# VH-VL binders against Cytochrome b561, DM13 and DOMON domain-containing protein At5g54830, part 24

Target 1, 109 residues: Cytochrome b561, DM13 and DOMON domain-containing protein At5g54830, of Arabidopsis thaliana (Mouse-ear cress) (q9ffu6r31to139)
Amino acid sequence: SSLIGHESEFKMLQHQLRGVFTVVDDCSFRVSRFDMLSGSEVHWWGAMSSDFDNMTNDGFVISDQKLNQTFKNSSFIVRLLGNVTWDKLGVVSVWDLPTASDFGHVLLS
Key: E = the ipSAE of ESMFold2; O = the ipSAE of OpenDDE; V2 = 0.75 times the mean of E and O plus 0.25 times the DockQ between their complexes.

## First folded at step 18 (VH-VL; framework fv_ciduvectamig_arm2)

Design T6 (from S4 with heavy chain K58Q, light chain S97K L99Y; at its last look DockQ between E and O 0.25; V2 from the best seeds 0.00; counts 0 for: pae E 7.2 > 2)
Fold by ESMFold2, look of step 18:
Structure T6 (fold): chain C 109 residues (1-109), chain A 121 residues (1-121), chain B 110 residues (1-110)
Amino acid sequence: as target 1 above (109 residues)
Amino acid sequence: QVQLQQSGPRLVRPSQTLSLTCAISGDSVSRNSAAWNWIRQSPSRGLEWLGYTYYRSQWYNDYAVSVKSRITVNPDTSRNQFTLQLNSVTPEDTALYYCARGTRYWAFDYWGQGTLVTVSS
Amino acid sequence: QSALTQPASVSGSPGQSITISCTGTSSDVGSYKYVSWYQQHPDKAPKVLLYYVSNQPSGVSSRFSGSKSGNTASLTISGLQAEDQADYHCSSYTSSKTYVFGGGTKLTVL
């Protein structure tokens, strides 16, 4: 995808979310220097835009990796679920499911 | 304005099922940013959260450990209500029961009027 | 026993400030900002005063403020008034996807 190599910092909204997002290939991204305080049921979340209604109503889980702990200066690869492609994503968020809350996000293309 | 109106029996015998209903006006039980809760209050335990239901593409529940084996909270979208069912009650379940709307900010911003339920023979 | 600890009672005179504490654990108050405070007058349902530690919903007096340090959250009521006489409850969401409440604090305005 044309997004391979895209790099940006998370926009922090809650839970001290920080880090750098990098698209690695067609099915994965890297996070580096990742910090986050724990949430309750936190997922990697995707949507076409970052507005609250779109995120809440039309957003979806993009990886089976749970974000169940506090992260401090962590780096790791995240694999997209098989039916998820970069062309379906305008935003990648760290999302708490019970509260419909955006901890922070990156904007894509 | 959002209003929560409770109904249900005030006297329940031990071993029976306690059933309460919370009718919602001014909001929808399926609103994506809300969660719908039951909370009870007694002199010995104070306020005690029991459980909730909420809609995020599908319905979800979580329940307090103390009642998890006996509780069910169900939405009813056609009547815009949600219900509490607490099985196998004992006198320890005697309390003032409230329904409440939970916000995305982890608060209960609208409460029902309360229903005092006595569990005794 | 409640999961969050509050003093059983507190008192103050009109015009004074008082503070009510709410002590939890690293699994709730210590790790999160999911703390809320409720005022309850006799025979009435609780009413939310603060959420997310310190945020006020619309229609709540600015005399109510909140803070958190470590495992302890605090509600401060400034400019105490007779109508502030009530029970006050704190609540937190937990890492186990549950809510817990404090035991409640009875505020007496002298």
Scores: ipSAE 0.017, ipTM 0.678, lowest interface PAE 7.2, mean pLDDT 88
Fold by OpenDDE, look of step 18:
Structure T6 (fold): chain C 109 residues (1-109), chain A 121 residues (1-121), chain B 110 residues (1-110)
Amino acid sequence: as target 1 above (109 residues)
Amino acid sequence: QVQLQQSGPRLVRPSQTLSLTCAISGDSVSRNSAAWNWIRQSPSRGLEWLGYTYYRSQWYNDYAVSVKSRITVNPDTSRNQFTLQLNSVTPEDTALYYCARGTRYWAFDYWGQGTLVTVSS
Amino acid sequence: QSALTQPASVSGSPGQSITISCTGTSSDVGSYKYVSWYQQHPDKAPKVLLYYVSNQPSGVSSRFSGSKSGNTASLTISGLQAEDQADYHCSSYTSSKTYVFGGGTKLTVL
């Protein structure tokens, strides 16, 4: 993918979410300096665009990692689900599913 | 056009299992923009949400506390339908049962025709 | 799970405006904007009138509007017509990933 090596900071929207997003390879990304206050049911979320309609209508979970905790300056690798590829993603979001809330995201396009 | 067609027995004996099926047409049970719900209605309890199943790259289920220990809502992608299973029924479970599609705004925009299920010996 | 609270009944004359309230007692419900309203005629399934507090699906009359203040959502029907006589239900999605319904309101057009 042409996104390999892509690095950007999360746009903070809620829950004091901060961090750096880095595409590592075709199926994973790194998160560093990651801060987040805990939510209800928080997931790595993907969609083609960050608008609310697209996020809620066409968004989907992109990792089996649950983010149901508080993070403080954390760093880790996130592996995409097997059927998720970078070409399917215009945005990667920290998404609280029940409230349909975008805590923060990175734009990939 | 989206349509929900319900099927299943309308009479269930106490302690038995209530089983209903909701067949989907015009949409997919695994659509990311949808959630598939069971709701029942009775004069004494009004509308009562029971539970749902929905797909967001993986399947999710949540149930009402009142029936959580007895209920199962399962998708069937091969038949494009979803089912309700309610175990150990009592006369309190007598109601008009609906299947309904939930939207991305968590509103119910399409409903089945309803199935009156009576729990009686 | 506690149900939302609606008045049991409301009434109005043709042409009038009426409002039906829907109050949640829990912050789980009250803080959410995923409130929807449904109209139900006898022997019919509920029909969605509003979603996300105040949004109207296609095909729904503009006479139906919604608002929310604090823990109370409101459905307003303007220009009341005989055909509006029905039961009205509010619903809310919750942070517990569940739905709750109000007790329903019977609207009588005098």
Scores: ipSAE 0.023, ipTM 0.705, lowest interface PAE 5.3, mean pLDDT 92
ESMFold2 (binder alone), look of step 18: mean pLDDT 91; pTM 0.935

## First folded at step 20 (VH-VL; framework fv_ciduvectamig_arm2)

Design U1 (from Q2 with light chain D31S; at its last look DockQ between E and O 0.06; V2 from the best seeds 0.00; counts 0 for: pae O 5.1 > 2, placed apart)
Fold by ESMFold2, look of step 20:
Structure U1 (fold): chain C 109 residues (1-109), chain A 121 residues (1-121), chain B 110 residues (1-110)
Amino acid sequence: as target 1 above (109 residues)
Amino acid sequence: QVQLQQSGPRLVRPSQTLSLTCAISGDSVSRNSAAWNWIRQSPSRGLEWLGYTYYRSKWYNDYAVSVKSRITVNPDTSRNQFTLQLNSVTPEDTALYYCARGTRYWAFDYWGQGTLVTVSS
Amino acid sequence: QSALTQPASVSGSPGQSITISCTGTSSDVGSYNYVSWYQQHPDKAPKVLLYYVSNQPSGVSSRFSGSKSGNTASLTISGLQAEDQADYHCSSYTDSSTLVFGGGTKLTVL
C-alpha cells in the first residue's frame, strides 16, 4: 500500500490521548509515545470520516487488541484484523464503544 | 422532550419471570449515542444497575454479574421500546424498577417513573 | 452492602457548605472518571447532578461541585438551601464492565 510509512500525531479529544501513528506494512501500524486514561470498552476503530454519525453508524473494529488500561509513554505494534485493509480507512480512532466516544484519531488522507 | 414510560405487572410469584417494558418518546431506542438501562432500588441494596442494550452499527448488551445468568434486556425498534426479563425471581428481587437513558459518560439523564414489583406468594 | 461507601447521613444549616464522600477502590473510583452524582427527592426518580466527576448538565446550579482524589469522589453543596434536602447517590464504572452505586446519603437541612 502507498500508505506505508505514513506518520501523524493523534488529535486529542478526550482521556488525555497522545501518540504517534505510523503505518508499518499492509496489515499493521505502530503507536509511539502513547498516553491514554482508561475508558470503558476501548477499541481501535476505523471509519471513512471523523464526523460523529459516520463514526457511530459506519465505523468498525480494526484490531482485536483492546485498550482497557491506562497507557503512559507506551510503544507497540497493532495488527489489523484479516478483513481490514488500508484502502477502507480514512480515519483510525481510539474509540470507546459503549459511550460512542472518540478519544482521538488520525486522518489517513 | 424525552420521556420514558414503564409498564408491566406489579406482583410476581417466586420462580416466575419478571417482565417490564419501557416505551421511549422524544428519542429512538437505536440512537447511536445512547444506551438503555435497567436499574432497581430497594431499602436493603439501594440503587443497583442491572444491565443495558445499545446500538453501535449493531446491537450490544451487558449485565451486572449478580443477575447475568437470569437477565435479558431486548430492544424493540418497531415499537421504540426496550424490555427487561428477569427469570426465576425470589423475594430478594422485590424492588422499585427504573428504566433509564445512559449518556456518553455513563450517567443516566432520563428515568422512567418507576414500577414497584413485589415478589411474593 | 454497596461497593461504594457514602456516609448514611449529613446535615447542615442554610447558607453553609457540606461535602458528601463516595469511597471506592482502585477497581472503580480510583481508575475511572465515569463518576456521577444523583439527587433523589422522596417518591421521585433520581436526577443526575454531576457526571464525569465534576461536569454539570444544563440547569444544575453551580452550587453543586465535584472532585476526586485517589479512590474517593466528593460532592460539595455550597450555599445550602431547604430544597437541597434529599438523598444523594454516587455511581462509578468498574473493572467488571459494570456500574455500581453508593449506599446513598440522606441530607437534612436544619
Scores: ipSAE 0.277, ipTM 0.795, lowest interface PAE 4.1, mean pLDDT 91
Fold by OpenDDE, look of step 20:
Structure U1 (fold): chain C 109 residues (1-109), chain A 121 residues (1-121), chain B 110 residues (1-110)
Amino acid sequence: as target 1 above (109 residues)
Amino acid sequence: QVQLQQSGPRLVRPSQTLSLTCAISGDSVSRNSAAWNWIRQSPSRGLEWLGYTYYRSKWYNDYAVSVKSRITVNPDTSRNQFTLQLNSVTPEDTALYYCARGTRYWAFDYWGQGTLVTVSS
Amino acid sequence: QSALTQPASVSGSPGQSITISCTGTSSDVGSYNYVSWYQQHPDKAPKVLLYYVSNQPSGVSSRFSGSKSGNTASLTISGLQAEDQADYHCSSYTDSSTLVFGGGTKLTVL
């Protein structure tokens, strides 16, 4: 993927989310200096566009990692689900499912 | 209980720098669930958000476009306070200045007592 | 960034319900639920009434409620009381990671 090596900061929206997003390979990305206050049921979320309608109606979980805790300056690798590829993602978001809330995201396009 | 105590000159000459300090008690300027803001109020412009500083593994700042070229908001962890510096002031900068704590929902839940700053020759 | 648009003034009689609107753009109110409302009495700092459109902080009367549709947020005050006479301000988070206030609304209780 042409996204390999891509690095950007998360756009913070809520829960004081901050961090750096880096595409590592075709199926994983690194998160560094990650801060987030805990939500109710928080997942790595993907969609083609960051608008609310697309995020809510056409978004999907992109990792089996649950973000169900508070993070403080954390760094880790996130593996994409087997059926998720970078060409399907215009946005990677920290998404709270019950409230349909975007805590923060990166734009890949 | 959280308290914000403001201090600084109340009279500033045109072209000089407006400087204010907001001392925090009952909280930390480095709290990762808070942002520390400066807001001013005038009859002509109402409430106007100026900028903030906050710590999330590193320090962040953002400023209102209207003052971005002239403003600096700095934290002081050693004194548990944050400051406002507004350069090249004009009479249009005359206002009641507030410091305020911002929450995770971008609401201001604690405010300083306010400082009326007059820009006059 | 320009201020959010509020009516300059509203009025009501005791016991009535009044609504104050706060209109922004797709870059602020229209895109985020980070809308807050503040009450300000003379010579006092603003006090938060609502956050995240409709959530009430502890100690705030249930008479204050909020909603949002499109680019417009609304504050409703039910059972209007004399003590409600004050200035009311809305605020919103923006695309630029900044905050913006409305122009403020003066509420007069007749």
Scores: ipSAE 0.027, ipTM 0.747, lowest interface PAE 5.1, mean pLDDT 92
ESMFold2 (binder alone), look of step 20: mean pLDDT 93; pTM 0.948

Design U2 (from P4 with light chain S95D; at its last look DockQ between E and O 0.08; V2 from the best seeds 0.00; counts 0 for: pae E 13.8 > 2, placed apart)
Fold by ESMFold2, look of step 20:
Structure U2 (fold): chain C 109 residues (1-109), chain A 121 residues (1-121), chain B 110 residues (1-110)
Amino acid sequence: as target 1 above (109 residues)
Amino acid sequence: QVQLQQSGPRLVRPSQTLSLTCAISGDSVSRNSAAWNWIRQSPSRGLEWLGYTYYRSKWYNDYAVSVKSRITVNPDTSRNQFTLQLNSVTPEDTALYYCARGTRYWAFDYWGQGTLVTVSS
Amino acid sequence: QSALTQPASVSGSPGQSITISCTGTSSDVGDYNYVSWYQQHPDKAPKVLLYYVSNQPSGVSSRFSGSKSGNTASLTISGLQAEDQADYHCSSYTDSQTLVFGGGTKLTVL
């Protein structure tokens, strides 16, 4: 709960990813004004740091909601998997699993 | 073996557009695992990344903040090349310009031969 | 306008080892492992020596090794040879500037 109310804009790296990330409570976050071009198998992804090797080898899926479509100016709530807590996350990424590609991310402080 | 061959003018007048071309052999400008970059080098600023283009189901770009308002990097799939267009140049844009292939680890593993561009009247 | 700090020059004798540092911040070298090193001889394009801090591309001598601690990456050249006399550059991904280079280090082999 130390991060509740944390708000940040996604750092865009690929696929025109844009949006605002807001921690809502201990088990969910909101995305708003979300734009993204579709990828192959895109997930909400968590890791301790945003470097590529750490995200590739030690990253993990943080929500059951897949992102396998194009989004335009969308807003929605994302629920964390039951075993995922904010203390385990230094970064939240929009991650294309087959290509190990970071479409964009937010850093959690 | 990948080779990058640069071409373009060596003297450009202030306020004009600098245009350089990088022809690729041994690889494809649309290769999913690569990005195609422009980097310049000057005694006062050292090496400076300018921007890139890459293909992932469609074309994408990113540019250095310092030049974002003036730069365009364009691919040409039919000629297997990519270009730099830098508008409204000043003497501060005088530099040795390189094209380079970038990896997903942000490393530049193949470089063009370099083109020394002088911006002067 | 270098975001990464390197020593301006270093020197060593043939057969010795030398280390070149590349110091950034938590938003680049500290937070990311997208650190690369390049060797550049006079009038030549840079050539990648290392990427992802310590990985060697094919065809690069094992005499070149890399490491990172905190906000500082290091290139070590062992068994120094006359051909190693060149400029050396580091680079890193950054959150704010996408990619930045160090100011460069001139290595002189005595």
Scores: ipSAE 0.006, ipTM 0.589, lowest interface PAE 13.8, mean pLDDT 86
Fold by OpenDDE, look of step 20:
Structure U2 (fold): chain C 109 residues (1-109), chain A 121 residues (1-121), chain B 110 residues (1-110)
Amino acid sequence: as target 1 above (109 residues)
Amino acid sequence: QVQLQQSGPRLVRPSQTLSLTCAISGDSVSRNSAAWNWIRQSPSRGLEWLGYTYYRSKWYNDYAVSVKSRITVNPDTSRNQFTLQLNSVTPEDTALYYCARGTRYWAFDYWGQGTLVTVSS
Amino acid sequence: QSALTQPASVSGSPGQSITISCTGTSSDVGDYNYVSWYQQHPDKAPKVLLYYVSNQPSGVSSRFSGSKSGNTASLTISGLQAEDQADYHCSSYTDSQTLVFGGGTKLTVL
């Protein structure tokens, strides 16, 4: 993918979310200096665009990693689900599923 | 425009199951930005949220503690509706039952017409 | 889960401003901004007035405003009119991923 090596900071929206996003390979990305206050049921979320309608109606979980805790300056690798590819993602979001809340996201396009 | 149309029996005997249906028009029961709720109202208990179902890549359900052991809220995508089942009813379950659409902010913006259900022998 | 606490009744004269409180806990009103207010006239379903504490849906009068401090949300009705006589209900999302309503407040316009 042409996104390999792409690095950007998360846009903070809620829950004091901060961090750096880096595409590592075709099926994973790195999160560095990650801060987040815990939500209800928080997931890595993907969509083609960041508008709320697209995020809620056409978005989907992109990793089996649960973000069900408070993070403080954490760093880790996130593996995409097998059926998720970068060409399907215009946005990667930290998404609280029950409340349909975008805590923060990166734009890939 | 979104419309919710309720249907079901208005009289239920004690220990039986209360069943209601809420038919959706102008929206989809599978909309990821919506939740589909059942709420009842009585003079003694006011408005009481009972439970909801919503789709977020999978179906979710949550219920009020007061009815959790007796309640089931099910979506029906083929008919674009959702249902309420409340088992083992007692006269305390007598109330005006509403279905309602919940928004992304957990506000109820569209309501059914309401169904008065009386539990009586 | 217990209902949110509202005053049973409030009253005011036309043109006055009144406030209705909705007190919850740190597990609902205090934890989330997902507080909504509803107006209900007799024999009608509730109508949403405010969502997310202070946001107005389209078609709702600007006379209705909302705020929140700690575990208490407030609905303020300014320029009270006869048509405002109704029951008012608050609701909140909870930590248990459930919804809870207040006990309701009856507003009488004198």
Scores: ipSAE 0.018, ipTM 0.730, lowest interface PAE 5.4, mean pLDDT 92
ESMFold2 (binder alone), look of step 20: mean pLDDT 92; pTM 0.949

Design U3 (from Q2 with heavy chain Y105K; at its last look DockQ between E and O 0.05; V2 from the best seeds 0.00; counts 0 for: pae E 11.4 > 2, placed apart)
Fold by OpenDDE, look of step 20:
Structure U3 (fold): chain C 109 residues (1-109), chain A 121 residues (1-121), chain B 110 residues (1-110)
Amino acid sequence: as target 1 above (109 residues)
Amino acid sequence: QVQLQQSGPRLVRPSQTLSLTCAISGDSVSRNSAAWNWIRQSPSRGLEWLGYTYYRSKWYNDYAVSVKSRITVNPDTSRNQFTLQLNSVTPEDTALYYCARGTRKWAFDYWGQGTLVTVSS
Amino acid sequence: QSALTQPASVSGSPGQSITISCTGTSSDVGDYNYVSWYQQHPDKAPKVLLYYVSNQPSGVSSRFSGSKSGNTASLTISGLQAEDQADYHCSSYTDSSTLVFGGGTKLTVL
């Protein structure tokens, strides 16, 4: 993927979310200096665009990692689900499912 | 309980620098769940957000476009305070200045007492 | 960045319900639910009434409620009381990671 090596900061929206997003390979990305206050049921979320309608109606979980805790300056690798590829993602978001809330995201396009 | 106490000159000459300090008690300027803001109020412009500083593994700042070229908001962890510096002031910068704590939902829940700053020759 | 649009003034009689609108753009009110409302009495700092469109902080009367549709957020005050006479301000987070306020609304209780 042409996204390999891509690095950007999360756009902070809620829960004081901050961090650096780096595409590592075709199926994983690294998160560094990650800060987030805990939500209800928070997941790595993907969609083609960051608008609310698209995020809510056409978004999907992109990792089996649950973000159900508070993070403080954390760094880790996130593996994409087997059926998720970078060409399907215009946005990677930290998404709280029960409240349909975007805590923060990166734009890939 | 959180309290914000403002201090600084109330009279500034045109082209000089406006400087204010906001002392924090009951919270930390480095708190992971807070942002520290400057806001001003005038009859002509109403409430106007100027900028903030906050700590999330490192320090961040953002400023309103209207003052971005002239403004600096700095934290002081040693004194648990943050400051406002506004350069090259004009009479249009005359206003009541507030410091305020921002929450995770981008609301301002605690405010300083306000400081009326007059720009005049 | 321009301020959010509020009516300059509204009025109502005791016991009535009034609504104050706050209109922004898709870059602020339209895209985010980070809309807050503040009450400000003379010679006082603003006090938060609502955050995240409709959430009430502790100690705020249930007479204050909020909603949002499109690019417009609304504050409703039910059972209007004399003490509600004040200025009301809305604010919103923006795409530029900044905050913006409305122009403010003066509420007069007749």
Scores: ipSAE 0.022, ipTM 0.730, lowest interface PAE 4.6, mean pLDDT 92
Fold by ESMFold2, look of step 20:
Structure U3 (fold): chain C 109 residues (1-109), chain A 121 residues (1-121), chain B 110 residues (1-110)
Amino acid sequence: as target 1 above (109 residues)
Amino acid sequence: QVQLQQSGPRLVRPSQTLSLTCAISGDSVSRNSAAWNWIRQSPSRGLEWLGYTYYRSKWYNDYAVSVKSRITVNPDTSRNQFTLQLNSVTPEDTALYYCARGTRKWAFDYWGQGTLVTVSS
Amino acid sequence: QSALTQPASVSGSPGQSITISCTGTSSDVGDYNYVSWYQQHPDKAPKVLLYYVSNQPSGVSSRFSGSKSGNTASLTISGLQAEDQADYHCSSYTDSSTLVFGGGTKLTVL
């Protein structure tokens, strides 16, 4: 994928979300210096665009990793679900499902 | 185009239950990207968000702390509407009540016409 | 007792720009980008002007713009027109996952 090596900082929207996103390979990304205050039911979320209606209607979970805790200066690898490929993603978000809330996101272009 | 039509009483006695209905046309109460809200307005407190219901695989609610012990917001998919029930009202609940759709996070893009409710003995 | 502080009134002349402030805390306006602005004419329901601090819904005039710095969000109305005379409300998400409104600002066009 031409996205391998893509690096950007999360756009912070809420819950003190901070960190650096790096595409590692065709099925994983790294998160570095990750900060986040706990949410209710928080997921790694993908969509084609960051528009609220697109995120809500056509967004989907992209990893099984649980995000239901506070993170402070954390670094880790996130594996994509088997049905998820980089060409299906324009945005990766940290998403709180019950409130339909974008804690922050990166754009993949 | 989305329209919200409110109905309900104009006068409620203290300690009774206030019940309002918001009928939806041009959209569905179960639409995945929408939340269905009640907001009230009074001269002393201005605009005050009360609570919402929304559907995401199941029904969810959230309510303002100030009314959480007394409020229920319920959807009715068969009539494409949602209701406000506020128990044990006092004169401080006198206000102009609005229903509203939120299609963007807490951005209320369609509002009902408003229902002035007076709580008085 | 409003959670967000707005000036009670502002005024301006046609053609001028005016700015309305909405001051909260780090627990709402500061740390979150869920500030919305509403215009309300007398006897009418509010209408959304901006969301996510600065984004305009379709059909809203580009004369309305938004920004924030620290704990203060701002609505700017450029090219002031008589029809802009109305009440203006801000709202924000807060740490307790509730929504709060400002007290409102009455704009008078002179």
Scores: ipSAE 0.007, ipTM 0.615, lowest interface PAE 11.4, mean pLDDT 86
ESMFold2 (binder alone), look of step 20: mean pLDDT 90; pTM 0.932

